# VHH binders against Geranylgeranyl transferase type-1 subunit beta (CDC43): the designs that were tried, part 28

Target 1, 376 residues: Geranylgeranyl transferase type-1 subunit beta (CDC43), of Saccharomyces cerevisiae (p18898)
Amino acid sequence: MCQATNGPSRVVTKKHRKFFERHLQLLPSSHQGHDVNRMAIIFYSISGLSIFDVNVSAKYGDHLGWMRKHYIKTVLDDTENTVISGFVGSLVMNIPHATTINLPNTLFALLSMIMLRDYEYFETILDKRSLARFVSKCQRPDRGSFVSCLDYKTNCGSSVDSDDLRFCYIAVAILYICGCRSKEDFDEYIDTEKLLGYIMSQQCYNGAFGAHNEPHSGYTSCALSTLALLSSLEKLSDKFKEDTITWLLHRQVSSHGCMKFESELNASYDQSDDGGFQGRENKFADTCYAFWCLNSLHLLTKDWKMLCQTELVTNYLLDRTQKTLTGGFSKNDEEDADLYHSCLGSAALALIEGKFNGELCIPQEIFNDFSKRCCF
Below, E stands for the ipSAE of ESMFold2; O stands for the ipSAE of OpenDDE; V2 stands for 0.75 times the mean of E and O plus 0.25 times the DockQ between their complexes.

## First folded at step 6 (VHH)

Design r32 (framework vhh_7n9e_1; at its last look DockQ between E and O 0.60; V2 from the best seeds 0.00; counts 0 for: pae E 4.0 > 2)
Fold by ESMFold2, look of step 7:
Structure r32 (fold): chain B 376 residues (1-376), chain A 122 residues (1-122)
Amino acid sequence: as target 1 above (376 residues)
Amino acid sequence: DVQLVESGGGLVQAGGSLRLSCAASGFTFSSYRMYWGRQAPGKGREWVSGISGSGGRTYYASSVKGRFTISRDNAKNTLYLQMNNLKPEDTALYYCATEYRSDFLTSEFDYWGQGTQVTVSS
């Protein structure tokens, strides 16, 4: 029996395990929506189970083996007969396979298989070069950012997809999993100089990253994680790093404050948010922004736990957003648990414990095991 | 499925008032926090107010506190912003937003309206 495998006494570990297990078979009605991404559901569920010390490889390895069938290798209708590969969300085919492959499903599937310890897949089945070529095709040649999929008529990036920092992270994470480490490794498939230029263009004047010069902790986490995977965090100026740390720390809602500060900024201080993190200025706290802010701080400074009040964010997660009846974590204290916030709330707790790889969003022990067996 | 439609903008003299509305559809409106943001010409986007799903908790940026009032009518699926004592600096395109979408690495403002223009003359 592992010491402390069930977590602190305030954590309803058994309920959380059941919550994630239910999602592998059924969805809660409050979470149910159209266009549900099955690869994401699997990833969030087995990540949550892994965080709570379930041996998902032993328990679900055979059960989830059907995910391999979602790996599609195809030839583009172009003059080069380019071979690409990736993961689809559905096996029902109404259009060419190449146009249904996308970057998010590919990353979710790869990370899930890493957690399932499916090393045979990475050694024998995954065609890393054709997968990296798919990533290459998703890069915008003028901006250096990425879209999620290809347009079936043009065999180039979809014009309807977002091409922001989220997809830059996903693209680089996929290449990293496939073995890219040096600039030369990445440059074989993508234009890293244009990518870095795009990332730097998303810096906000007073720190952090975001669209329209509005800093946002989610985009900040994506940018910093991307730079970390590219070994390029030191390309950020010391001033920008300092401003970003300050901005992130101010995202934590605190019951402390001077009377002048309280009266000038928010007379309606909400005790329900105390200890939690905002994702942007002028918004309420949210479970997922605890993870995104803490991960960003973790990437910027070794002293991050000393600088923020990790006990207070733990109290927010466990006392306000943990759902003791159903398991899981909710977005806020007014809603029921959902899969996304349950995964990220659990990840935030694991990050505080030092047991989570924030760059790749999987438990650290899982990443270490993968690295020992399937490193390039 | 999620749609947010703003209305009620217009031209007003400094010191005047306007009331913005946002009609929401495609989600359980009462379960989600709602926000108003704005973007002035040549400036970055800024968020001016937020309100909880029940309407019992509100937030205001310091630049609008005491002048703007956010409210919601959950029976009509409508968000409101009452804007009093308007200043030329309040001139902007005003958006309502919600944090409905919860996919991996998404922002909490996945769904935004098209915006409604507010112009405050000297």
Scores: ipSAE 0.301, ipTM 0.693, lowest interface PAE 4.0, mean pLDDT 82
Fold by OpenDDE, look of step 7:
Structure r32 (fold): chain B 376 residues (1-376), chain A 122 residues (1-122)
Amino acid sequence: as target 1 above (376 residues)
Amino acid sequence: DVQLVESGGGLVQAGGSLRLSCAASGFTFSSYRMYWGRQAPGKGREWVSGISGSGGRTYYASSVKGRFTISRDNAKNTLYLQMNNLKPEDTALYYCATEYRSDFLTSEFDYWGQGTQVTVSS
């Protein structure tokens, strides 16, 4: 029974809350560049605040108005009267790409609404079927992967957009939120088999997932989360799982090696990154990879806390990348805190504490509430 | 737009030295970690060295440790790789990369240049 030595919480909770709050307050500012990312900003900020036990539904409900305005329904084909819906990043920018429904903004919005407990709107106004149809249209028929948005001219997936594992995750997450739970449910909207085929094709030889046989922690997390949501983790071979676990463990920077049982010192050890996780081999540790790697381990094995060094991760985050003066987390110990790393750093800590759902990337309590209400 | 332009590659005999340069533009150079990667024919991409924004921290792959030195001049927006005691195994296309993040969706997107060819003859 490893008595979690309740040492005084090194977490500067009040500062973190203020940090996330500041980001929400800055959103009305007309800076054109921020409009495209406003939905993401809302998501990360609300997520962060929720992680630090702020009742976001009570305090930040005003953001729902903006979000709701960015929910768009459109008819793709006049002949078939196919209606799709989703969220846009901006209403003002006549830039063809900025006013288009896209997968990331849709997911960010949906998750934010869930966190803000906008269930009435979710149940009465959002058209889940049309949302799912949008996702359907984003699937590449040739590869099974997903693009982020549709071409405004052809109403087909954009040929210029990336279709990597991130968008697979986003697509499946949206469908999950829309009520898909079984393969049959997913198959109503997407080619699940093709999707699975694509994901499997992104397996790397030495474990984990990535493009061009280059394992990447972020992609690995996306792939595994997708598989988890599809109840398809069992499709992975035991060997691949083991290799992936091994690879992930080796991403944790340690003086005595990446594995607890390694007898040889890590020749490439950097004390500044001690306990942190790398996204890829031979790169510096990054706060965000703490989450991606831990989430991946969590999905692969119940014993993940025994395999990795969670205490060192905590130390890395709280002592190295936590900004005690401003709140938030930085990418590394030399940079300033940013919203992305602040959210994921916080999520990593919450995950270690068992308070975070890594599959949907929201606090566990919120997930539980959502699951109870949306029992299809 | 982020631009990275590598230079300094060439043909060198085993045991020789080369100095690679990477000119960076389109972002605040001093705020970002920079890396050198390489890709040998028929092999995957390998990251060989990294340097923090300030230049205070450096990282080396085991394969190049003790032979390669990464440095940066933030005033000139330039990244360097001094390569000493070069081996045939070091033959590769070398490219510089930055961890510049343009979106909030996922982990680090690396921007990299076109690369410079390093060939080490036996």
Scores: ipSAE 0.705, ipTM 0.879, lowest interface PAE 0.8, mean pLDDT 89
Fold by ESMFold2-Fast, scan of step 6:
Structure r32 (fold): chain B 376 residues (1-376), chain A 122 residues (1-122)
Amino acid sequence: as target 1 above (376 residues)
Amino acid sequence: DVQLVESGGGLVQAGGSLRLSCAASGFTFSSYRMYWGRQAPGKGREWVSGISGSGGRTYYASSVKGRFTISRDNAKNTLYLQMNNLKPEDTALYYCATEYRSDFLTSEFDYWGQGTQVTVSS
């Protein structure tokens, strides 16, 4: 919990646990069809439960068997007969001369296995080098960005697929989980300098990162987390860091403004958004942007808690988007709780308490344990 | 099947007015926040206004506050932007958007229309 109270906590912990547990229980029956990302559902649910101190390894270890079945290892029809591996969203996808492996499903499966303590499988059975080769194939050779999956005819990323900062983050996170730490480790699989060039090219004029020259806190968090995992945050100029901190602090919707920029008070706000963070300028506050903005601030400055109004964002999350009857968090006070916002709202509160690792989007204790055990 | 179609753009003189419309289909319009954004040549995208699903809450960029008014007709699935006292710097492609899918890492988080061009002569 982010705030000590003089009475019962305002956080409805028991109901939040039941909310996340319900999503795991309903997974096989209600979330059907080709477009449902079941790996994401597992990841957000297990992460949320871990944030609320549930022993997920003991309670949900049965999900490991299901997740392991989604691990695919295949040989590409290329000149080298390259062996790749990764995780698929559906066991029924079986296309000749093709792969259904994608970066998001692979990351969510790996992070879930780490949270469930599946270290025996991770350290002895999982072919980390073939996972890393899959990531390698997803990198665009011209610009250094990443696509989510391969074109089966070329065994390379499709030119029409999205290759924004989200996929750069996911690709680097997978390689980091596979054991890459130094530039030399990453360079074995990807063109790290081209990737860094791409990330730097996505800097916006007045700070932050984005797509289409638009600053966006989600892309900013992805870019900063990627740079952190590459040990390359120091490559950002001091001016860009300060501009980005300033931009992020101005994303908090408040009649009080931020402490550093009190002279630029936001005089126009909706009281339902008070304390929340917007993802982009001139948009409403949203539960998930509390996480994306706070993670970004955390990565840029050790003083981030002094610079933003953490009590106000805590009040926004607990009073406006927390659902006290059903558990979970909604995107905003007009919508029902959903799994994504429930996980990221909980993560934002955990980050304020120093209990969450934003770079891999998992609880800090899980990250600390993983860091001691990692083998590649 | 989410579709957003903007209309009402055109050429106007400085100080003039235009009313933009956005016809929405393929989702429960009244349940989602709607936005107007714009992009001028050589510039990044700028969000100029937003409105809650009920229409009870609105946001405006400082650059347009007092001159632009956002509104919606949920019975007609239509979003509007009334633009008054237009300035040459308001020249841009104007597009409407909604955040229909909000899972940022796994799906498209915005749906945008193709836009309608607004040109303000000085």
Scores: ipSAE 0.689, ipTM 0.871, lowest interface PAE 1.5, mean pLDDT 85
ESMFold2 (binder alone), look of step 7: mean pLDDT 81; pTM 0.815

Design r33 (framework vhh_7n9e_1)
Fold by ESMFold2-Fast, scan of step 6:
Structure r33 (fold): chain B 376 residues (1-376), chain A 123 residues (1-123)
Amino acid sequence: as target 1 above (376 residues)
Amino acid sequence: DVQLVESGGGLVQAGGSLRLSCAASGFTFSSYRMYWGRQAPGKGREWVSGISGSGGRTYYASSVKGRFTISRDNAKNTLYLQMNNLKPEDTALYYCATEGSYTDFLSDTYDYWGQGTQVTVSS
């Protein structure tokens, strides 16, 4: 956390704790007709509270019962009667011959249970093999990429759904949580070589990863985190790594340029965005891209803190997007705080302090406990 | 249903001007940052200009700075791009986009953009 440093703090910790708690307790019951991801609300709220030193397992363990009820195990109408499982967003959906299980809800639920230390569930109740089989069914056999859910007619990934690097990350993170560590572990459930081929095909000519040949820091973070979980970062060429580091450093909006390069005016400089990170070239800075860019740099080079302007991004987050009256962080200084940016802005600050695990997007202490304790 | 419809493209000679419009619907237009991007044949996408929800902030890529002006009319849910002193290298499909309000990057819709309007600048 920011307040764990021995220097002066400008972080309004008490206000941030109240902000995350309000979102957790005031889930939108009247918005059931809209695509509201309640699992995401729980995940970002619990993560934010944990970053600000709240003992979430002691204080918010009552949410475990609600999350456990969203775990569904079902049999597919296929030749082998495949048993799959995962998490759903709504308990009132009942559509014959369809599954409402999806990758994002499953990942958010699993990460939330890990942060709440629901090890009893992971060790005695969770059917890891059926969950991993659900992930397996979401893989595209031709490209190796992943979709979020299954088509009810084919019991395979839907051809109309997005299958970009975000879903590759979610799929691999779920399998990692289920105990996959070695290539042999992953190969039991997915075609790891095809997945690696897909990820490598999303490399952009001058560095970074993206969709439709456009470099993007969010997709870059997803790709690099996926490769880290697959122990495959070393498969990236040195040239691509260097180009990607250079591209990421140029995402920081600054009149001073990069620490590695001579001081110069950044062509995309906007004074109101000074110190913040943009997701793509020639776009405004955004709180969440501080996390995506810093996580990417952290995965690529040990020297990342010497290469970027960490003091300026800290000032951007604390002076421009931190909301001192309400708590939380906004996307930019013109908008109100929201849960997603509050969590990722807090995570970016925690990452700078060495207290956050970017590959699974959870606090480092939680990751360390999970890695030693869960029997997978 | 977020919908963005571009218009105003066409064929123009070098040194000429065009004004592009983008009609937005299906979201609270004034709450979103808006952008103009372009893609020329054989090239990647390039973001050329952005404007804040209030219209109080704008920025431009170096390639268009001083020649292009972005503006918006929040009462009409319309985004504009005034293009002056056009060059052959400005030839591209131009599209407007909203950055999206990310409630969750991993599962939510990332960005919304229109189908584009073609701009061709003859030398």
Scores: ipSAE 0.617, ipTM 0.847, lowest interface PAE 1.7, mean pLDDT 84

Design r34 (framework vhh_7n9e_1)
Fold by ESMFold2-Fast, scan of step 6:
Structure r34 (fold): chain B 376 residues (1-376), chain A 124 residues (1-124)
Amino acid sequence: as target 1 above (376 residues)
Amino acid sequence: DVQLVESGGGLVQAGGSLRLSCAASGFTFSSYRMYWGRQAPGKGREWVSGISGSGGRTYYASSVKGRFTISRDNAKNTLYLQMNNLKPEDTALYYCAKESGHVFLDSGEYFDYWGQGTQVTVSS
């Protein structure tokens, strides 16, 4: 249903294309804080356009120049003068011994360049080894988790910075893009066993992954995508996989059928949430959780389309959160469309059609083409 | 700069009532869904109630449905939780939370903004 259709369609494809195009055209001159979001804006916009069959490499290649300027290669003030590289959100330069390189901007830039087919830059200009060394430095030696950036005084992750499953996913995705496939490849840069230990420690008692033993579909998708990229999904116990599938299926708000008596007792059925997915138990449905939950189910079982109500989530997205006037998708039926939910709502629909690769959060055809080129 | 300040907790006997308040600042309060969560000692966090930005829709966990009422005053930037027929099992630190921002993979914590919490202790 993300594909072009003949005759009248419930998907307002032309409006969605204009929505994403508008965001690329309205990139403001900004203060430092706003600059951090520019790479994400480019990524979500290019991804959304690509999902709606726009040839983004032909139309938006001019954004490559801006992204290339955000690639920084620097020498750390350490004993070995370690050379690292990555992408910054801000063009603030000339700060002694400081690095503004961070994992999210680096991933968004790399994925955008892949979608824009910037293979010349990717294969010849990017110093993949120094980029992988930056990722290496972001790993916490004790826990195996990752922080988003380095402390300027220690050239290591700060002990007070967040190091949750999102950053584990981003770190592994960057290394995968740089050519890591086998455990030996990853082990050149990170402690893969420590990382796996950390991920497993974030399992919740009744299935799913989260923080503080609170299951969360976003963290679950990050953990499962990380394990998929590490070829390590089989390391999950059968019980945990079954419990996680069960938990994910019960995140869908549905008036149809009784999946489990206990889950229906806990669900507050609201017609406005019908078919949508919750991020956590006892919360409202949200457009992005359709993607996070469906991606997680896809990674855990071949039968996911038979186990969940795909027609209902499609109806939720198209009838409740799709904005037919402006294009785009909102978080819920009460809010305006935004880039994040527009991209992930579109991605959820594309995933149902088998047209999206959830592990790298890019269209499947782009992933297929990229995978043939990545030899390391 | 989001600030959430909970108040109204305390010690109460089973069957009693308490009203929690959450004073919010640093964001357009009426534009965001708000939630009450709780955490008992040694247990994970649990979401108990949510309310839409307009106040037109509410959600309750089955454990509190019919006993707790969530409400908001958008003119005062304040969220409330009226707790009736309290049980010893309701003993927990109660948190006010703003729904997460819309950029998931950016640096920092992007799920929810939590207040410091207010302790509710229900004696038998």
Scores: ipSAE 0.436, ipTM 0.750, lowest interface PAE 2.8, mean pLDDT 83

Design r35 (framework vhh_7n9e_1)
Fold by ESMFold2-Fast, scan of step 6:
Formats: structure tokens, sequence, C-alpha cells
Structure r35 (fold): chain B 376 residues (1-376), chain A 124 residues (1-124)
């Protein structure tokens, strides 16, 4: 059965805390032989611990010193001698091509500092204008999208670099953290109208956002979070919002169909994925898409909990992808727990409880405190 | 460096069968979900089937359900699509694909790696 139980929590909180703590204690040198993403490890681990009510600022404040060392401020070799800053993922060497400031590491560092309550550094030492200038340089002048880093020869975004909705979200989130709230604030650093034009161009015919007119839950969450941070969700047509809600509800795998009010058996039902959310049509349910889909629904309609099968996704996460022996959450019921899915699965549960801010991907209490302190 | 090489396409009569193969390299094949997609002339991409890393779970588009069977051999790093009772509307370039994999920046699923494709032509 896929019903919630009363009594002690079905969530193995102590084991989840230990899972996230292990990742902070033993930072790996690499992940799958790719880039060293220690800033991402810190972000997902601190976020997961914070979701499970650990006082992360008291326990892991020592990581602030290490993170601060990844803050780089440099002068570009351009006509204006532009001063930029941001965060790098590795301190291997101060070689221009090897030490690259990039948008993802910058966002992970800033969000981690907010969760660790490093407000002294954030408000007084961090050069927010040079961070915002770095973001400005990452914007493509023709279409308004963003690349993750700058080409060392041109000091502009490379034409071969990815510039999808993920980087639009990261860029706007960084500017928001730096204090941008109104259109006038954003316009100081970026071409907001071109960015909005790009985002709107990524709308799919039957709802949602994606590349090549293929709807995708992750891109949809990035686009909607970006629009929310720009106070521009109202620029979406009512038809597009309705179509997108309908598409997102159809991403939930259920024996009774995708919506709470459907009573007929869903012909596409897969029992192994029952209650989980898909990223795209004809693909498997995944722990992270519970977060991306629920965040998107939350941003589009106040009634989202009435429309989706909230108990079923809770049961999917707790009974199928939660690892009760090791702690953490896996991508699906066949795999081991990993840091990314453990954080986002926990975030999805927190979002259902009204305890998580999806637009900045941090706990709601931390967002409320940040908003109170860091406003214009 | 992900490489996906499809083979087994060709010309077949309606009602016939073909078995497509996809040779994968450059990643830990058994850890990744694999998919078959297709693109007919003048049409967009259509995902037709998917299989979990272990091979324990499969998905099919309604258009191919009951006619196509996806399978994998993890020891050989090879994905298969058995296509039975082929119809003229199954005529398309068939691609195998994998999600880019799990990373600390995202699930990797925002990008798919697609092979070059193998042409399937079904004559009436």
Amino acid sequence: as target 1 above (376 residues)
Amino acid sequence: DVQLVESGGGLVQAGGSLRLSCAASGFTFSSYRMYWGRQAPGKGREWVSGISGSGGRTYYASSVKGRFTISRDNAKNTLYLQMNNLKPEDTALYYCATESGHTFLDSGEYFDYWGQGTQVTVSS
C-alpha cells in the first residue's frame, strides 16, 4: 500500500544527518573523474543538514574560512580594466586558464554562506558590484542568455558554451543575492528585457519550458524560479500557466492518473515509479524531479497541493528512494544514495511541509532571515 | 568522452522485424539509463523506449508498445531494440541515447548524448 503511517516519523532523520555529515568530513578530490566540485558538496550537504534541523552555522562555521579562500577578484584585460569577482571550484593554482570563476560555484558559495549565516563577510567584505559585473559579462548580447564562465581571450562568453535556462537561473539568483529586486536594479547589470525574451522563447507549444520545443521539468523549474526572482511570473499568459500546470501534473506516475480528480486507471502506470515524477514524457520517475515539478507547481498556483497526489510522492520518496540503512536518497529504487538526490529529495519533502524556498533552493526560515537583513 | 554507435537499420517490408544495436563507450554503461528515440522526416524527436541501468525496468511510447522490446547487455556495453510488426509510420532515423549522468551541478539529465543514428525504412 502507498499510505502514510502515524507514530514515529517514517523519515530516518538521524541516518540522513550522518549521510550528509560524512560528505563534509571526507571531501573527495573528484566526482566520476570530472571537475572538483567541493563547493557543490558543501552546498548540498549544508542544505540537507539544515532541512533536518541541524544548526549548521554553529557546527560547520569552520568551512567559511575554506570557502572564503575560493573568492577571486581580478582585473580583466579589456579596454575598461573591468574588476570582476566570483568563486572557483578549485585552488590548484593561480594560472589564468586553470582557475576559472564560474556561475555555479559562485551561487553554491553564496547560498552556503547564507545558510551558515556568514553575514559579516556577505555584508562588508564581499564586493557585490564586482560579482554583479562578472554576471553582466556572462550575458550573451544577442539573445540575453548566460554562459557559466568567460573566455580568457575575449573576456566574453564563448559561443560554444552552453547557455540554457539553468545558467539564466544561476545568473539571476546571484544578482538577487547581491541585492537586485526591482527591474531597475537588474537593468544596472544585465539586459533584463533580452533575458525575458530568451526565457519566453523557450516556452513549449503545449506548456512547460525546454530546449528544441521539448518540455523538461528541470528547465521549467529554472525558468519559473528566474521569473519569480525577477517579479515577472505575471508576464506568462493564463493559457501557458494552465497548460504548464497540466503538463506538470501529467509527470506524476499514478495508477489513478496524473491528477487527484482522475478516477480511471492510467494506461502508462509503472508500479515501480508509483507516485514519483518524470523529467520528460516516456522516461522514468526520479527523486530530483519530485523537487523540480513540485517547485514549478508551487510557483504557478496556490492550490498545487490540492491538484497533485502529495501523499503518493511522499510515499515514493520515503518507501522507494529513501535508504533506511545508510541514510540519504537515491535517484531511483535500484541505485545507492547520492548527495544530489539526497538533498533534492529532502527539499521536496520540506517543500510539501511549507518549510523550503524553491526559488533560491534553501530552507524557508533561512530565506526569511536573509530577506529581512538583505533588502534595498 | 561518450560515444554511441547505432547499427542494424535497413529496408524492411511492413509486418517485418529488425533488431537495432547500440555500442556504447566512454562511460560506466551499467550505471546509466538508456533510451531509443527516433526522428521521421519533417517531424520532431520522439522517445520510443527506455531501460534502467540494471535492465529491470522498461518504458515504451504508446505508438510502439507491444511491438518493440528494449534490452541491454551490460557486459558488452550494448543496447538493443527488437522491432516487430513494423509499420510504414515507423520509418525514421533511430538514435540510442543516454542522459549525461549524475553530477554535483545537476542530475546530468538536462543533456542527452545521442548517437549518429541508423535509418529504418518500412515499405508498404
Scores: ipSAE 0.445, ipTM 0.765, lowest interface PAE 2.8, mean pLDDT 84

